VH-VL binders against q9umr5. Designs and how they scored, part 74

Target 1, 268 residues: q9umr5
Amino acid sequence: SYKPVIVVHGLFDSSYSFRHLLEYINETHPGTVVTVLDLFDGRESLRPLWEQVQGFREAVVPIMAKAPQGVHLICYSQGGLVCRALLSVMDDHNVDSFISLSSPQMGQYGDTDYLKWLFPTSMRSNLYRICYSPWGQEFSICNYWHDPHHDDLYLNASSFLALINGERDHPNATVWRKNFLRVGHLVLIGGPDDGVITPWQSSFFGFYDANETVLEMEEQLVYLRDSFGLKTLLARGAIVRCPMAGISHTAWHSNRTLYETCIEPWLS

## First folded at step 20 (VH-VL)

Design gn9
Fold by OpenDDE, fold request of step 23:
Structure gn9 (fold): chain C 268 residues (1-268), chain A 123 residues (1-123), chain B 111 residues (1-111)
Amino acid sequence: as target 1 above (268 residues)
Amino acid sequence: QVQLVQSGAEVKKPGASVKVSCKVSGYTLTELSIHWVRQAPGKGLEWMGGFDPEDGEPVYAQRFQGRVTMTEDTSTDTAYMELSSLRSEDTAVYYCATVSYDWETGRYSFDYWGQGTMVTVSS
Amino acid sequence: QSVLTQPPSVSGAPGQRVTISCTGSTSNIGAGFQVNWYQQLPGTAPKLLIYGNSNRPSGVPDRFSGSKSGTSASLAITGLQAEDEADYYCQSYDISLSGWVFGGGTKLTVL
């Protein structure tokens, strides 16, 4: 019997958006109970990520309870951050594979269609003025906005990413790290042709330095300090990196080759 | 508001083909995802296929694959459904409908429907 | 027969509350796909009644409501009126069929 698979969507997604993924799983792993969590869809996906974490937590708890053998999480785009936070706050989760599907795990700093839609008069260079305000932090996108040129503002104003990364000290840092480390495997998926995640290496915990040079995961302070367990996970062989070119952001969940190469191996 | 106007009733022999048209107004065809649903007399609704609202590709129900072709003429804002190898079981009212995404709720639905086209297959 | 199972008929008196069930499985409703409901008056094309489990399009009275739980969905009609006599269909997406699916339909009779 295959472990249940829980899918968490990204911005403005629908359960329908994941039909191909579910079909792939059904075909290759028949009998698998796969559920796309139908929460915070559409505009509601703009709600604060901590609120989303709480909602998704309520949804996954019953599923996990019915699956003592464990479950797999497939979390797409913004959903990847939601899931990481979810696993950080849950001291009793039983997630075997956490599959981060093209998620801005180390944050976002790029002009995208989503940003243009939400902030039509703002460029990424000026978005810190909005995102690092109390008002801005009420929007999910700002919860993982990571301006490399305004690190102080990020560290002090980011109410989500900076916390789950352990970049800002907080009372739950140790516990969250412990909880997150309960995962069996962390599967990081992304690619250079994504077009949305900026930089695309963010899906692999890479990110810009102050000169907008992309540094890899192992060069990040969160890794070096093992603030939420990346270094520990890597050391135990629990991190899988699966980069793939030629895939746009909206196609990660609808590409058979990607599924077979990066997702399927971790659904056993 | 979207308006869908379908072609008139058809009477066909078994083995023949039928092509039903669906003219769109209010919006351009390029802005819509047209799907086809049929209903046999006294029976329920059956999805036949349509253009995927996310990627725009035609998708057909497994039951009709190889026998149905859905096309679009953007110059005339008209969608077409052609069903070949007709059999008596294909006697039904055929509807075109739009499948739309509501960004506020994140939901897909068949929100606008044509008036239907009766296709009768009889020897 | 249909992937989504509905009772073939329901009835109620004017002013009463009626409920139409839509029973799916783990391959559709249970997989997290949303449920829509359609009303089809005699001799007419279907009309969207409820979308996304519980949302009403403009023009649909609030006496119509939808809900979803587990592998099933439900349409509730309160304050039943004569004009509500029609066929009602639930609809979702099914991964085993790789396509949209409709329920078998329910004929609502207003007594």
Scores: ipSAE 0.932, ipTM 0.959, lowest interface PAE 0.4, mean pLDDT 96
Fold by ESMFold2, fold request of step 23:
Structure gn9 (fold): chain C 268 residues (1-268), chain A 123 residues (1-123), chain B 111 residues (1-111)
Amino acid sequence: as target 1 above (268 residues)
Amino acid sequence: QVQLVQSGAEVKKPGASVKVSCKVSGYTLTELSIHWVRQAPGKGLEWMGGFDPEDGEPVYAQRFQGRVTMTEDTSTDTAYMELSSLRSEDTAVYYCATVSYDWETGRYSFDYWGQGTMVTVSS
Amino acid sequence: QSVLTQPPSVSGAPGQRVTISCTGSTSNIGAGFQVNWYQQLPGTAPKLLIYGNSNRPSGVPDRFSGSKSGTSASLAITGLQAEDEADYYCQSYDISLSGWVFGGGTKLTVL
């Protein structure tokens, strides 16, 4: 019998948006219990990410308790950051595969229509004024905003991303790293035609330097210092990178070829 | 403000087809997703299909696959449902409805309904 | 048979509280899909009553409330009034059928 699958959605998603992914799983892994967590939908997806992490933690505990042999996580976009935080804060999680589906793991530095809707006069060069304030950190988008030209402000103001990346010292860093390293596999999915995640390599722990040159995961300080366990995971062969071109941000969970290539092999 | 007005009642023989229309006012079809739901006399509601609100492609319930076609004419703001190879159990009231997304809650609903079209299949 | 199971009928006296259950499975409500509720008077089209488990559209009184837990959902009606006498349907999405599904309906009688 297959491990249960837990799906965590992103900004302004609905469970309905994942219907195709769930149908693919039902076809290839019949009898698998799959749950899209029906929390923080619509406008609620803008709540602070630590608030979302706490709520999602409460939802996954009973599912994990009923599956002592383990579960899989499929976490889309913003949801991938929620899931990575869950892996850090849960002392005894039983996650085998953590599948990160086009998630801004090293942050976001891109203009989007939803940012224009929320902050109409903003653009990526000035959004740090909003996001790196206590008011701005009340919005989930700002919890992972990463302006490569204001890294000092990012490191001081980020209430979420700088902490889970181990870019700022905090008393839980050692235990969070230990917890994260209990995951069986980290599957990173994304691609150059995403159109929202900026740079798209953030889905693979890549990100801009101060010149907006993309440095890959192995060139990032958080990797080199092994701040939360990326270097250790890679050395164990536990990181799977599955890039795919031709997929827009809203299509990752509705593309059959992507599912068969990047997701299906990890749903044991 | 959105109103859906359906074509009139129809009587058909077994083996024929029926095409029910649904004219939209207050909005244009390009802004809406129209789905079809039927209700046999004394029975509950049964979803037949519609245009998916996320990708705009038609989807049909498995029970009707191969017998139903749903189309739209944006020049007249009219949606159509055609059901072929009719049988007596296809006797029902056929409704069109809009499927809408509420960004504030992140939820879908069938929020506006046509008045219904009675289709009677008798030999 | 409907994938979402509702009691065929419920009744209550004016002013009382009644609940209508909607029992699904791990392929629909239990998979995380939302539940909507519709009210239907005889000879009329259904009207949206509750969407997304618990949200009321404009014009629906707060004596109607919805909830979802596990594989099931519930509609509660408090302060029953004569005009509440109608048929009530729940709705969700089902991955086995790859489509929207409705419950079999519940006739509410106000005594």
Scores: ipSAE 0.854, ipTM 0.922, lowest interface PAE 0.8, mean pLDDT 93
Fold by OpenDDE, last read:
Structure gn9 (fold): chain C 268 residues (1-268), chain A 123 residues (1-123), chain B 111 residues (1-111)
Amino acid sequence: as target 1 above (268 residues)
Amino acid sequence: QVQLVQSGAEVKKPGASVKVSCKVSGYTLTELSIHWVRQAPGKGLEWMGGFDPEDGEPVYAQRFQGRVTMTEDTSTDTAYMELSSLRSEDTAVYYCATVSYDWETGRYSFDYWGQGTMVTVSS
Amino acid sequence: QSVLTQPPSVSGAPGQRVTISCTGSTSNIGAGFQVNWYQQLPGTAPKLLIYGNSNRPSGVPDRFSGSKSGTSASLAITGLQAEDEADYYCQSYDISLSGWVFGGGTKLTVL
């Protein structure tokens, strides 16, 4: 039988948003128990990511317990960061495939309509004033805001991304790395036409340097230092990169070709 | 507040077609996702189809595919449901309803309903 | 025949608490899709009563409550009143049918 699939949504999503993905899985892998975690929907998705991690953890623990053979995680957008954190804090998770579906794994730094809606009076160049404040960090989006021009503020004020990346020292860094490395495969999905994740390479752990030049995963300090296990995973052949063009951000979970190419191979 | 006003009762012969209208007010049709639900006499509610609230595409229940057509006239803020090849079991009250997204909770629901249109199919 | 199963009828006396169950499967409620509840008074169109498992629209009294667990949902009515006599329907989304689905409905009689 197929391993259970757990789906974690992104910002302002609902379980309904993933109906097509679930239908694809049901059709191609009949008998698979697929569950979209119905937590932190709508406005609640703006809550601090650590709070979300705790809530989602409580939801996945029973599912994992019932599936000793292992489970697959499909985590979309903001959900991809939540899942990475989940796998970091859980010392007994049994995740076979962690599928990161268009997630800002190395953070977000962009002026998209998506962000403008949430911060209508803020431009990306000025958002650091809000996001790196104590009250700003109470919003999920700010938890992975990564301003390349204010790296010092990021490293000191980011209460989520900087920690799970191991970019700021903390007492759990070694344990979190160990936990994350329990994953069987890390499947990274994203593309240049996403329109929301900025830069789109963030979905592959690429990101801007101080000149806003995009560097790839292997050039990132988190990789070079193996701060949370990326280098180790790559060496084990456990990282899969699946870029795809022509897909907008809100379509990653509703594209059949994308599913067949990048998701389905890792559900068996 | 959204209001949905449907066309009047219809009596049709088997094999004929019926087209029910649903006029929206309070909001424009372009701001809404209209769906259709029918109810046979003394029976429960049955979803027929509608416009997907996320992508705006028409979606039909498998049972009615090939026999139902849902359209919209934005100039008159009127939605239409046409059911062809009518049979006696199509006798029912047909409702139009809005499927709305609540941003606070991230939930979809059929939040506003028309008054219903009785369609009787008899020889 | 309904994908979501409800008891055909329930009854209670004024002031009592009644519950209406909605049993689904792994292809709908169990898949994580939300459950809505509708009240249909005799001779009228359905009215949204509960949305998103447990939320009440404005105007719906707090004696109506909804919950969801596993593959099932439940509507609870406390302080039952005569005007609560109606048909109640649960609703969700089903991936096997690729569409919205309603329960078979429950007739609530106030004794």
Scores: ipSAE 0.929, ipTM 0.958, lowest interface PAE 0.4, mean pLDDT 96

Design gn9
Fold by OpenDDE, look of step 22:
Structure gn9 (fold): chain C 268 residues (1-268), chain A 123 residues (1-123), chain B 111 residues (1-111)
Amino acid sequence: as target 1 above (268 residues)
Amino acid sequence: QVQLVQSGAEVKKPGASVKVSCKVSGYTLTELSIHWVRQAPGKGLEWMGGFDPEDGEPVYAQRFQGRVTMTEDTSTDTAYMELSSLRSEDTAVYYCATVSYDWETGRYSFDYWGQGTMVTVSS
Amino acid sequence: QSVLTQPPSVSGAPGQRVTISCTGSTSNIGAGFQVNWYQQLPGTAPKLLIYGNSNRPSGVPDRFSGSKSGTSASLAITGLQAEDEADYYCQSYDISLSGWVFGGGTKLTVL
């Protein structure tokens, strides 16, 4: 039988948004138990990511317990960060494939229309004033805001991304790395035509330097220091990168070609 | 706030086609996702299809594929449902309804309904 | 045979509590899709009663409540009133049918 598939949604998503993905899985892998976790939908997706991690943990634990052979995670957009954190804090997870579907894994630094409606008076260059404040960190988006021009503020004020990345020292860094490394495969999906994830390479752990030049995963300090296990995962062939052009952010979970090419191979 | 007004009752012969209209007001048709649900006399609700609220594409229930066509006229804010090759089993009240997304809860629902159109198919 | 199964009828006396069950499967409710409930008074169009498992639209009394667990959902009506006599339908999305689905409906009789 096929391993259960757990889907974690992104910002302001509904379980309905993943209907096509579930239909694809049902068609190609009949009998697969697929569940979109119906938590923190709509406005609630703005809650602090650590709170979301706790909630989703409570939901996945019983599913994992019933699947001793393992489960697959498909985590979309903001959900990809939630899932990475989830796998970092769980010392007993049994995730075979962690599929990160267009997730800002190295953070977000963009002023797209997707963010402008939330921060209409804030430009990308000024959002650090809000996001790196104590009250700003109470919003999920700010939990992974990564301003390359204010690295000190990011490192000191980011209560989520800087921690799960191991960029700021904390007492759980070693254990979280160990836990995350339990994953069988890390499948990274994204593309240049996303239009929301900025830079789009963030889905592959690429990101801006201080000059807003995009550096690849292998050039990142988190990789070079192996702070949460990326270098180790790559070395053992556990990282899969699946870039695809021509897909907008809201279409990643509803594209058949993308599914067949980047998702389906990892659901066996 | 949204109002849906449907066309009047229809009587058709088997094999004929029927086209039911649904005029929207309060909002423009471009702002809404119209779906169609029918109910045979003394029976339950049956979803027929509609325009997907996320991508705007028409989606039909498998049972009606090939026989149903849903269209929209944005100039008149009117949605249409045409059902062909009518059978006696198609005798039902047909409803148009809006499918809306609530951003606070992240939920979709059929929140506004037309008054219904009775379609009778008889020899 | 409806994809979502409801009891064909339930009854209660005024002031009582009644519940209407909606049993789905792993292809709809169990897949994580929300459940909506609709009330249909005799000779009228359906009306949205509960959306997203447990939310009430404006104007719906708080004596109506919805819940979801596993592959099933439930509508509870407390303080039953004569005006509650109607048909009730649950609704969700089903991946096997690639579409929205309604339960078979439940006729509620107030004794």
Scores: ipSAE 0.926, ipTM 0.956, lowest interface PAE 0.4, mean pLDDT 95
Fold by OpenDDE, last read:
Structure gn9 (fold): chain C 268 residues (1-268), chain A 123 residues (1-123), chain B 111 residues (1-111)
Amino acid sequence: as target 1 above (268 residues)
Amino acid sequence: QVQLVQSGAEVKKPGASVKVSCKVSGYTLTELSIHWVRQAPGKGLEWMGGFDPEDGEPVYAQRFQGRVTMTEDTSTDTAYMELSSLRSEDTAVYYCATVSYDWETGRYSFDYWGQGTMVTVSS
Amino acid sequence: QSVLTQPPSVSGAPGQRVTISCTGSTSNIGAGFQVNWYQQLPGTAPKLLIYGNSNRPSGVPDRFSGSKSGTSASLAITGLQAEDEADYYCQSYDISLSGWVFGGGTKLTVL
């Protein structure tokens, strides 16, 4: 039998948003129990990511318990960060494949429709003023806002991304790393035509330097220091990178070719 | 508030086609996702198809694939549902409805309904 | 025969509490899709009663509540009133059918 698949959504998503993905799975892997976690939908997806992590944890624990053979996680957009954090805090997870579907794994630094809506008078370059404030960190988007021009503020004020990355020292860093390393495979999916994840390489743990030059995963300090296990995962062949062009952000979960190429192979 | 006003009752013979209209007001058709649901006399609701609220593509229930066509005229804010090869079993009240996304809750629902159009198929 | 199974009928006296179940499967409710409820008064079009498992549109009394658990959903009506006599339908999305689905409907009779 196929391992259960757990789907975690992104900003303002609905379970309905993943209908195609579930249909693909149902078609290609009949009998697979797939569940889109119906938590923190819509505006609630703006809640602090740690709160979301806790909520999703409560939802996945019983699923994992019923699946001793392991489960697969498909985590979309913001959900990818939630899942990574989830796997970091859970010392007993049994995730075989963690599929990060167009997630800003290394953070976000770019204007989006959502940002424009939330901060209509703010530009990307000025969001640090809001996001790195205590009240700003009450919004999920700010939890992974990564301003390359204000790294000091990021490192000190980011209450989520900086911590799960191990970029800021904290007492759980070692344990979180250990927990995260329990994953069988980390499948990173994203692409240059995403239009939302900025830079798109963030889905592959690439990100801007101080000059807004995109550096790849292997050039990141988190990798070099193996702060949360990326280097270790790569070394043991546990990281899969699956870039694909021609896919917009809202289409990653609804593209058959993408599914067959980047997702399906890891559901067996 | 959205209002949906449908065309009048239809009587058709088997094998014929029927085209029901649904005029939208309060909002423009381009802002809405129109779906069609029918109800046979004394029976339950049956989703026929509609425009996907996320990507705007028409989606039809498998049962009606090949027989149903849903179209929109944005100039008149009118949606249409055409059902061909009519059978007696197609006798039903046909409803148009909007499927809307609530951003606060992240939910889709059939939030506004037309008054219904009775289509009778008889020899 | 509906993908979502409802009891054909329920009844209650004024002031009582009644519940209407909606039983799905792993291909719809169990897959995580939200459940909506619709009220259809005799001779009228359906009306959205509950959306997203437990949310009430404006104008819907708080006597109506919805819940979802596992592969099933439930509509509860407290303080039953004569005007509540109607047909009630649950609705969700089904991946096996690749479409929206309604329950078979439940006729609520107020005694």
Scores: ipSAE 0.929, ipTM 0.959, lowest interface PAE 0.4, mean pLDDT 95
Fold by ESMFold2, last read:
Structure gn9 (fold): chain C 268 residues (1-268), chain A 123 residues (1-123), chain B 111 residues (1-111)
Amino acid sequence: as target 1 above (268 residues)
Amino acid sequence: QVQLVQSGAEVKKPGASVKVSCKVSGYTLTELSIHWVRQAPGKGLEWMGGFDPEDGEPVYAQRFQGRVTMTEDTSTDTAYMELSSLRSEDTAVYYCATVSYDWETGRYSFDYWGQGTMVTVSS
Amino acid sequence: QSVLTQPPSVSGAPGQRVTISCTGSTSNIGAGFQVNWYQQLPGTAPKLLIYGNSNRPSGVPDRFSGSKSGTSASLAITGLQAEDEADYYCQSYDISLSGWVFGGGTKLTVL
């Protein structure tokens, strides 16, 4: 029998968008109970990520309680940040595989159609003026906006990403790290043709330095200081990196080859 | 305002094919996702297939795989559903409907419907 | 018969409240897929009544409401009117069938 699978969607998603992924799981692992959490859809996906984390936490508790041997998380785009926060704040989670599907784990520094809609006079070079304000932090996009040219503002203003990354001291840092490290595997998925996640290496905990040169995960200060357990997790052999070219941002959950290569092996 | 106008009633013999048209006005067909739903007399609604609103590819209900084809002619803004190897069980009213995404709620719906086309299969 | 189960009929007097249930499974509603509701007056095409579990399109009276919990959904109609007499269908997506599915329908009779 297979562990239940919980799916957490991204910005402006619908449960319908995951139909192919669920079909792949049903075909290859019949009998698996899969749930796409039907919360914070459409415009509600712009609500502060801590509000979303609280709501998703309430939804996963009964699923985890029914599965004492564990569950898997598949978390797409913005949803991967929600899931990482869940793993930090839940001291009783039983997640085996955390599958991060093209998620901006080290943040986002790219212009998107959603940014133009929400902040029509802004570009990535000046969005820090909005996002690094109390009002801007009321929007989910700004909760993980990471401007490599205004790192001091990011570190002071971020109400979400800087905290879950352990880039700013806080009283829960030790407990959050302990909780996160209870995960069995961290599966990182993404690729150069995503077109939305910027840099795409954010899906693998890589990110820009001040010159917009991408530093990989092992070069990041949060890794080197092991601020939330990433170095410890890698040393256990629990981090799986599965890059794949040729997949656009909206196609990660509808590509059979990606599913078979990067996802299925971790759905024990 | 989207309007869907379907072709007229048809009578067919078992083993024949039928092709129902659905003309769109108020929008262009390339901006819409047309699906087909049938209803046997005195029975409920049955989804047959349509063009997926996310990727634009045709998708067919399993029970119609191999005998249904759904096409679009964007020059005339007309969608078509062709059902082959007709049986008496295929006697039904056939509806076309739009499937739309609402960005505010993140939800899909079958929001505009044609008037229906009665197809009678009798031997 | 249908993967979404509805009672075949419900009835109520004018002004009363009625509820129509829609019971699915872990392959549809329970997997997190939305529920839509359609009203079909005799001799007419279906009309969208509720979408995405609880949303009303423009022009649908607020006495129609929807909800979803677990593997089931519910349509509630308050202030029942004679013109509400119709067939009502729920709809969701099903991963085993790889497609949209409708409930078997519920005939509402206004007494």
Scores: ipSAE 0.855, ipTM 0.923, lowest interface PAE 0.8, mean pLDDT 93

